VHH binders against Jacalin-related lectin 10 (JAL10). Designs and how they scored, part 7

Target 1, 292 residues: Jacalin-related lectin 10 (JAL10), of Arabidopsis thaliana (Mouse-ear cress) (q8gwi7)
Amino acid sequence: QKLDAIGGKGGKQWDDGADHDNVAKVYIRGGLEGIQYIKFDYVKDGKTIDASIHGVSGSGFTQTFEIDYQNSEYIVSVDGYYDKSGTMQALEFKTNLKTSEVIGYPKGTTKFSLGGVNGKMVIGFHGSAGKVLNSIGAYLTTAPPTKSQLVGGLTGGEPWDDGSNYDGVKKISVTYISTLIRSINVDYEKDGQVVTRYHGMKNGDTEEFVIDYPNEYLISVEGTYNILPDDNVLVIRSLIFKTSKGRISPTYGFVSGTKFVLESQGNAIVGFYGRDGGAFDAIGVYFSPIPS

## First folded at step 21 (VHH)

Design e13 (from b14 with F27R)
Fold by ESMFold2, fold request of step 22:
Structure e13 (fold): chain B 292 residues (1-292), chain A 120 residues (1-120)
Amino acid sequence: as target 1 above (292 residues)
Amino acid sequence: QGQLVESGGGLVQPGGSLRLSCADAGRTFDKYAMAWYRQAPGKERELVAFIYRGGSTEYADFVKGRFTISRDNAKSTLYLQMNSLKPEDTAMYYCARGEKDYYGYTMDVWGQGTRVTVSA
């Protein structure tokens, strides 16, 4: 998706394109006469790409803004400030994790916001520049999944990880006994096919919670964890699931100990990870933006 | 199997008390975890209180502070002291016992139940 450039008229068009996985670094030089240049380092297939400087280097200082792309940071929006002469006077970059300083001198200007679309990230820029930066536009794509914290017994059992490369969750089967969770069995959809992943022990009562994917999304996993008496291990004791249509599963297992909630506004759960062994020790999830 | 016998149920007013008993005719009572479950009309059976073989106890949130589970191994008897009873406590109450099964206990032997009715 290409967002049209916003700002002043003038300068010569430039276009870094959209064939990138992320932005690695922003270089920007401001001065009394406006933003003199901007340069972006991009990432493609694990390799950095140094793009061209857009504008002309003059008197002023160069600031940089680094994006920790290896840890799932990405640019979500840019605020820009341009004046009556068509000169970009200041920029401010926002990521999913932080906001840059305002770079430049925004007083007496027109402010605009570029991007900020829920679930989208910036992968490229375009605009116009001459002696100064005049306008800036962006290319957007769907942001990647993010990983929740792991809750429960963090050292017991063995780790497992379904990953996040699924379209959605179609069904969760929970096996439990009166005092704890034994296992989960997750039916994912991937490319129109069901992919099943099972984690834990099979002894107990099994209940199914069906999600009408893609008309309905799994959005929340909550429950409790506590030391299991006699066994003296910290494990998941109860689970409850919630969907985008307001449906709530029964509470599986037994409510005991510390409550947890794994949810992220605007996101669906698209994968699970955790720990299990003789017990169902710990659970975590992957979030991905809900479509459209 | 058919060795657990509950007693002590009845009709009480809200705010009242009852003490349920569960006699186990088995010879190895001290080797089991024990629990009380209840089933209200039209609802699924649910755990009320659990006493582990090691003596630790756990309670469902809806009864915490009002009910006390205990056991007397010498008499092979499980108890549930029920105080501050509410109409929503109306149910058939079942005693159960179980053995360790991997982690936790699988409750394999059930009594026939004793009825508790709480009405104004």
Scores: ipSAE 0.656, ipTM 0.867, lowest interface PAE 1.1, mean pLDDT 90
Fold by OpenDDE, fold request of step 22:
Structure e13 (fold): chain B 292 residues (1-292), chain A 120 residues (1-120)
Amino acid sequence: as target 1 above (292 residues)
Amino acid sequence: QGQLVESGGGLVQPGGSLRLSCADAGRTFDKYAMAWYRQAPGKERELVAFIYRGGSTEYADFVKGRFTISRDNAKSTLYLQMNSLKPEDTAMYYCARGEKDYYGYTMDVWGQGTRVTVSA
């Protein structure tokens, strides 16, 4: 997705393109007359790629903003100010994790925001520049999956993690007994094939919740966790699943203790992680934007 | 004859009370968890109340403090005191006995049920 450049009409066009996986670092040289140049280090196939400066290197000062792309940080939006002449005066970068300082001099008459699209990340920039930076645009792509909190017994059992490298969830098989969840089996869709992961013990009643991927997405996992009497262990006691079509699964297990909801607006659940050890101790999910 | 025999069901008016009993003819009542389930017409069987071997109790959300599960190990009897009964509580009520199965209990013995009807 290409977002139009915002700012003035001056300068020559520059375009770093969209063939990147992330942005690693931003360089901005600011001066009294405006931002003199902007430069980006991009990420492609796990490697950083240096791009050329856009603008000129004058008597200003250079500030940098680093994005921890290795830890799934990415630029979400860019805010800025430009003056009546169409000169970019200041920029501020927002990632999914942090916000940069305002770089430059925020003395422009027009404030703008570039990006800020839900579920999207910036992977490239374009714009115009001459003696100063005149305009800036961006290329967006789907943001990577995000990891939810882990809910339930955080110290019992053994950890497991299916990861987020799936396109969606096709089916969840829940095994449960009278008062607790025993296990889940998850059928994932990946590249047109089904991948199944098993977590927990299979002793108990098993019920399936089928999701019509790709026409339907799993969007929510709800449930409860509580100490299991007699055993004195903190475990998941109940589970409920919801889909993008508004379908709600039966309540599996037994509603007891603390309620939890794992959901993220506009996103689908594409992976699970958790803990298990005879019982289903804890559960977490990975969220990914639902394709438009 | 089943090992579990329920009794105490009947017809009551809304707001009324019933006390259900479940007699276990088994030898080792105190080794098991016990539970009350109910099944309304056209609905699935659902857990009402659970009493663990250790005596801890858990209740379904719809109970809301109206019911009390208890056990008398000396008498090998399970009870369900039902107060403030509502029409939606109308169902066949079953007692179940659970065997320890790793974590938790697997209900493996069931009674024949006792019918509870709440109607004006």
Scores: ipSAE 0.797, ipTM 0.939, lowest interface PAE 0.6, mean pLDDT 95
Fold by OpenDDE, fold request of step 22:
Structure e13 (fold): chain B 292 residues (1-292), chain A 120 residues (1-120)
Amino acid sequence: as target 1 above (292 residues)
Amino acid sequence: QGQLVESGGGLVQPGGSLRLSCADAGRTFDKYAMAWYRQAPGKERELVAFIYRGGSTEYADFVKGRFTISRDNAKSTLYLQMNSLKPEDTAMYYCARGEKDYYGYTMDVWGQGTRVTVSA
């Protein structure tokens, strides 16, 4: 997806293209007369690619903004100011994790926002520049899922991973006994088909939590983990699920020990991973932006 | 297979105390985990307290230190000491016995229950 350039009409056109996986670093040289140049380091196939500067290297001050692309950080939007002459005066970058300082001098008369589309990330820029940066546009792509932390018993049992290549969760079946979780069965939606994955032992009482995908999304997994007496193993003891419509599941299992919450604002859970070995040892999730 | 028989229920005022007992007519009481459950009108049955074979205990959040589960293996009897009772504690209380099932215990024997009513 190409977003039109915002700003003035001056300068020569530049275009870094959309054939990148992420942006790794932003360079901006700001001066009293406006942003003198902008430069991006991109990511392609796990490698950083240096792009050319757009503008000129004047007597201004250069600031940098680094994006931790290796930890699933990406630019979601760019805010800025330009003046009546169509010169960019200041820019601010927002990622899914943090916000940059305002870079340049925010003395422009017109404020704008570029990007900010749910479920999208910036992978390239285009615009115009001469002696100063005149305009800036962006290329967007679908943001990748992010992996949560693993919670619970981190050394017991065996690892499993459903991955993140699903569109959503349609149903979770929880099997539990008096004091612990035994297993989860997850019905995923993938390309209009239901895919079921099973994890853990099936001995116990089973209850289902149904999510009305695609009108409703699973957004949160809460629960507790604690050492199970007599067996002396650290395992998941209880689970609670929440949806985008504000529905909350019953508490499955037994509330005991350390509480945890797996949730990411604006994102849905699209996959599970964990550990099990006779008991349900640990749980983690994959987050993906909820479509607009 | 043994039979569980609860006793000790009754009517008490808020802030009062009761001691429930559960006698296991079966043998080998010490090989099982035991638990107390309760079911209030219109609500699902919920775990109140659990005592493992090794003697460790766990309690539901609503207990908040008010109840104590214990066992006398020599008498094949389970107890629930309930203090500081509240109206919301009104329910049928059930004793359950559990066998070891891989990790944890599966409750497979239940009593008929004893009624606890907390009212002013």
Scores: ipSAE 0.799, ipTM 0.940, lowest interface PAE 0.5, mean pLDDT 95
Fold by OpenDDE, last read:
Structure e13 (fold): chain B 292 residues (1-292), chain A 120 residues (1-120)
Amino acid sequence: as target 1 above (292 residues)
Amino acid sequence: QGQLVESGGGLVQPGGSLRLSCADAGRTFDKYAMAWYRQAPGKERELVAFIYRGGSTEYADFVKGRFTISRDNAKSTLYLQMNSLKPEDTAMYYCARGEKDYYGYTMDVWGQGTRVTVSA
């Protein structure tokens, strides 16, 4: 998807193209007269590609913004300011994980936002430039699934990983005893078929939380983890699930210790990973944009 | 399942106190974890307090320091001291005994329950 360039009409057209997998680094040289040049390092097939500067290298100062593409960080949108002459004065980059500083000098001129499309990431830029940067546009693609942090006992039990290659979650069956989570069983949907994955032991009370996929998505996993007395192991003690329709599951297990929330704005949970060893030690999820 | 016998329930005003007891007729009381559960009308049974075999204790969020679970192994008796009682605490209270089951304990023996009513 190509987004039109925003800004002034001056300068010569430049186009880095859309044949990239991500953006690794942004270079901006700013001055009092405006942004002098912009440059991008792109990612293709796991390698960084240097692109040309767009503009000129003047007497300003250069600032950089690094994107941790190796850990699934990507640019979501670009905000900026340009003046009446059509000169870009300041830019701010937003990724799925962080926001850059405002680079340049916002002089109370025209403000714009480029990108910000739900479920999309920026993979290339185009625009116009001469002695200064005049305009900027972007190429978008579907954002890939992202992996959450692993929460709970990080060294106990054995690791498991269902991956992110599912379309959604249809049902979660939680087995618990007294004060801890024993296991989870997850029904995924993949290409119209149900795939079930089992993790943990089946002994205990089992309750089901059904999600009405594709009309409803799992969007949040909350819970607590704490050392289990007598056994002296750090494990997941409770779980709560939330859906895109605002439904909240019962609290499974026993609320004890440190609280955690695994959620990502605009994204659905499409996979689980974790650790187990007779108890449910740790939990993590994969996020994917909710289709719109 | 009739091995546990609860007592101490009754009618109390808000802010009042009760002490529940659970007597275990078995000979191996110290080998088990013990717990108090409660069930209000129209609601599911919920865990109130848990005491592990090693003596550690855990409480539900709604307890907020008002209740204390303890055990006397010599007397084979479980206790629940309930202070600052609220109308919302009205329920049938059950004691349960749990056996070690890999990690954690599985409750497998239950008492008949004792009724606690908190009302002005």
Scores: ipSAE 0.795, ipTM 0.938, lowest interface PAE 0.6, mean pLDDT 95

Design e13 (from b14 with F27R)
Fold by ESMFold2, last read:
Structure e13 (fold): chain B 292 residues (1-292), chain A 120 residues (1-120)
Amino acid sequence: as target 1 above (292 residues)
Amino acid sequence: QGQLVESGGGLVQPGGSLRLSCADAGRTFDKYAMAWYRQAPGKERELVAFIYRGGSTEYADFVKGRFTISRDNAKSTLYLQMNSLKPEDTAMYYCARGEKDYYGYTMDVWGQGTRVTVSA
């Protein structure tokens, strides 16, 4: 998706395009006369792309802002500040992890926000520039799936990982006894087909939580983990699921110990990973933006 | 025939106390985890308190420190001391015992139950 440039109409049009996977680094020179130039390093197929300068190069101090793209950081929005002469006076970059300093002098200007669309990230920029930056626009794409932290017993059992390459979750079956979770069985949808993955032990009581995908999405996994008495191992003790329609499952297992919540605003759960052995030791999820 | 026999139920006013007992005439008592469950009319049976073979105890959140589970291995008896009783504690109370099943205990022997009624 191409967002129109915002700011003044002066200068010459430039366009870095959208054929990138991410932004790696931003170079900005700001001063009393406005943002003098901007330059973006992009990522394509794991490699950085040669920078293009937009504006006027000269002597002086250039400020940089690095995006830790290898650890799932990406730009979600840019705040811009332009004056009545059509000059961009300040910029501030926001990622999913941090916010840059405000670069330039925003006082006495018109503020705008570029991007900030739920589930989208910036992969390219365009705008206009001459002696200064006049306007800036962006290209958006769907943000990639992200992996939650793993919660529970991090050393017991054996790891498993369903991955994030599913369209959504259609059903979760939980097997449990009075004091802990034994297993989960997850029915995913992948290209119109049901894919089933089972993790844990079969002995116990089994209950199902059906999600009306794609009209309804799994958005939250909550529960508790604690040392299991006598066995002296840290395991998942309870689970509860929540959907985009406000539905809440029963609490499965037994509430004991440390509470956890695995959820991310604007995202659905599209995969699970964890650990299991004689018990259901640990759980984590993959998030993907809900389509809009 | 269950080997577990509950007693001590009855009618009590809100704020009152009762002590439930569960006698086990069966196998070696000290080798089992023991628990109290309850079931109100029209509701599912729910765990009230659990005492592990090693002596550790766990309680459902609704107990809020009002109940204490204990066991006397010499008498082969499980107890539930119930204080500060509320009308929502009205239910049939069951004791259960279980053996280790991989991790945790599977409760597979149940008593007939004892009725607790909390009413003004």
Scores: ipSAE 0.668, ipTM 0.873, lowest interface PAE 1.1, mean pLDDT 90
Fold by OpenDDE, last read:
Structure e13 (fold): chain B 292 residues (1-292), chain A 120 residues (1-120)
Amino acid sequence: as target 1 above (292 residues)
Amino acid sequence: QGQLVESGGGLVQPGGSLRLSCADAGRTFDKYAMAWYRQAPGKERELVAFIYRGGSTEYADFVKGRFTISRDNAKSTLYLQMNSLKPEDTAMYYCARGEKDYYGYTMDVWGQGTRVTVSA
């Protein structure tokens, strides 16, 4: 997806293209007369690609913004200011994890935002430049899965991780007893096949929550965790699931202790990770953009 | 079956109180966790209150401090003190005995139930 360049009409056109997997680093040289140049290091096939500067190297000051692409960080949007002459005066980069400082002088007459599309990441830039940066546009692609925080007992049991390489969740089977969750079984869809993963003990009452993939997606996992009396262990006590069609599962287990919600706007849950032992200790999820 | 016997149910007005009892005649009472469940017409059976072997207690969200579960091991008896009763508390109330099963307890013995009706 190509987003049109925003800014002035001056300068010569530049285009880094969309044939990249991510952006690794941004270089911006700012001056009193505007942003003098912008430069990007891109990522392709696990390697960093050095692109040319767009603009001129003057007497300004260069600032850098690093993106931890190896840990699934990516640029989501770019905010900025340009003046009445169409010169970029300041830029600010936002990733899925952090926000850069405002680079330059925010003294422009027009404020803009480039990107910010749910489930998308920036993989390239284009625009115009001469003695200064005049305009900036972007190329977007589907963002990779992101990992939620782990909630519950973070030190008990053993860790497990199903990963994020699934197309969706088709069914969740929850096994529970009177006061706690014993296990979850997850049926994933992957390349037209069903893959089932089991986590926890099988003893207890089991109930199923079926999801109509690919017409419906799991989008939220809620629940509670608390210390289990007599055993003195911090574990998941209850679970609730929500889908993209607004369906809500029954409450499985027993509501007790601290409440949690694992949800990401515009994304579906495509994988689980957690900890388990004699009980179901902790739970986390992977989020991926819902296909359009 | 027949090892747990509930009593104390009846008709009460909103805001009233009842005290349920559950007598265990079968086994060593202090070795088990105990619980009160209820089932209203057309609804599934739900946990009301739980008392662990060690004496800790937990309650369903709808209890909101109105009920108190307790046990007398010497008498092999479980109790549920219910105060500030509401019409929505109308149900058959069951006591259950739980055996230790890895982490937590599995309810494996149930009483016949005692009916609680809250109505003006």
Scores: ipSAE 0.800, ipTM 0.941, lowest interface PAE 0.6, mean pLDDT 95
Fold by ESMFold2, fold request of step 22:
Structure e13 (fold): chain B 292 residues (1-292), chain A 120 residues (1-120)
Amino acid sequence: as target 1 above (292 residues)
Amino acid sequence: QGQLVESGGGLVQPGGSLRLSCADAGRTFDKYAMAWYRQAPGKERELVAFIYRGGSTEYADFVKGRFTISRDNAKSTLYLQMNSLKPEDTAMYYCARGEKDYYGYTMDVWGQGTRVTVSA
């Protein structure tokens, strides 16, 4: 989807196009006279593409904002500030993970927001520029599932990965003993069918947490990890799940050590990955935008 | 259960102390991890304190600082020193033991419990 440029009139049209997978880096030169130029590095097929400078080159200092595209960061919106003369005076970039500083001088300007559409990411920009940046527009695409950080014991056990190609989570069964998590069993829905994935050891007490998919979505996995005494291994010690309806599971296992929270605003959990062996060592998730 | 026998429960005022004991009538006490659990009326059984075979201890958050688990392997006895008792500590207290089960310990022998009542 192409969002029309917003800002002032004037300048020459420019268009970086939409044939990109992501944005890698933003270069902005601001000053008392406005944003002098902007440049974007894009990603295509795993390679960076250096695009043209839009505006004028000159002496001065360029500020940059890097997108950690290799770890599933992407731009979701841009706030812009333009004045009555049609000059872009400041910009602020927001990603799914962080917000840039406000670059430039926004005093006495009209503010606008570009993008911010649920489930969408920016893959290209267009606009107008002359001596300064006058306007900016964007190309949006559907954001891919994103992968959380892995938490817990990062070296023990063997890795496993269910992937992100599921419609949602229908049930989680947790097997545990008094001091640690033994396993999880996840029932996913894929194209109207249940797909079950099991990770860990079978011995222990098992409790189920049923999610009323598709009327309800899994949105959060929280818990703790710590060294297990006598065994001296770093493992997941407790888990708790939360849903889009505000439901909270019991705390499974035993709360001990470092707390973690795996959640992302506007997203459901659609897959799990982790590590297991003699214990349940580590856990991570995949996020996908909740349907509107 | 004739294997583990708890004692030391009773009626106590808020702020008071009790010492629970758990005698193991079985053979080799020193090969087990030991724990205290409790069950209040209308609630599920919950772990209070755990002592590992190696001597490390862990406590539920609700009892931190007030209770101390300890063991005397020579006497085959587990203890729970309970100080600063509150009405919400009222429960049946159970002793349990378990063997190493690859990682961690599986608690498979339980006592019949000793009642603790904290009331003004």
Scores: ipSAE 0.666, ipTM 0.869, lowest interface PAE 1.1, mean pLDDT 90
Fold by OpenDDE, last read:
Structure e13 (fold): chain B 292 residues (1-292), chain A 120 residues (1-120)
Amino acid sequence: as target 1 above (292 residues)
Amino acid sequence: QGQLVESGGGLVQPGGSLRLSCADAGRTFDKYAMAWYRQAPGKERELVAFIYRGGSTEYADFVKGRFTISRDNAKSTLYLQMNSLKPEDTAMYYCARGEKDYYGYTMDVWGQGTRVTVSA
């Protein structure tokens, strides 16, 4: 997806293209008269690619913004400021994890936002530049899966992680006894095949929640966690699942303690991680954009 | 099984109270967790209240402080004090005994139930 350049109409057109996997680093040289140049290091096939500067190197100062692309950080949006002449004065980059400083001088300028599309990441830029940066546009692609927070008992049991390398969830089998969740079994869809992962103890009553992938997606995991009396361990006590079609599972287990909701608008759950050790201690998920 | 025997059910008006009892004929009552379940017509059996071996208690959300589960180990008896009863509380109430099963308890012995009817 190409987003139109925002800013002035001056300068020469530049286009770094969309043939990248991520942005690794941003270079901005700012001055009192505007942003003098912008430069990007891109990521392609796990390697950084150095792109050309767009603009000129003057008497200003250069600031950099690094994106931890190796840890699934990516640019979500760019906020900018340009003056009446159409000269870019300042830029601010927002990633899924952090926000840069405002780079440049936002004095007497018009504010704009580039990007910010749900489930999308920036993988390239285009624009115009001469003696200063005049305009900036972006190329978007589907964002990679993101990891939720882990909820529940964060110190008990052993950690497990199915990862996010699945296309969707087809079925969840929940095993529970009396007042707690014992285990979950997850059937994932991966490249047309079912992959099953087991987590926790298998003894107890088991119920299944089937999801009609790819017509339906798991979008939410809700539940409660609380100290289990007598055992004195913090564990998941109940679970509820919701799908993109508005289906809600039964409540599995026993509602007790602190409620949690793992959900991300526009995204499906494509993987689980957590902790278990005789009980189901903690749960987290991976979110991935639902294909439109 | 006849090991657990419930009593105390009956007809009561909305806002009324009942006290259910469950007698365990076993000699090791204090080694088990106990629970009250209920099943309304056309609905699945649901947990109402749970009392752990250590004495801790937990309640279903619909209880909202209206019910109190307690136990007398000396008498091998489980109780459910139900106050502020509502028509929605109409159900067969079952006593269950739970054995320790790694973490938590598994209900393995059930009573025959006592009927609670809340109606004006």
Scores: ipSAE 0.799, ipTM 0.941, lowest interface PAE 0.6, mean pLDDT 95

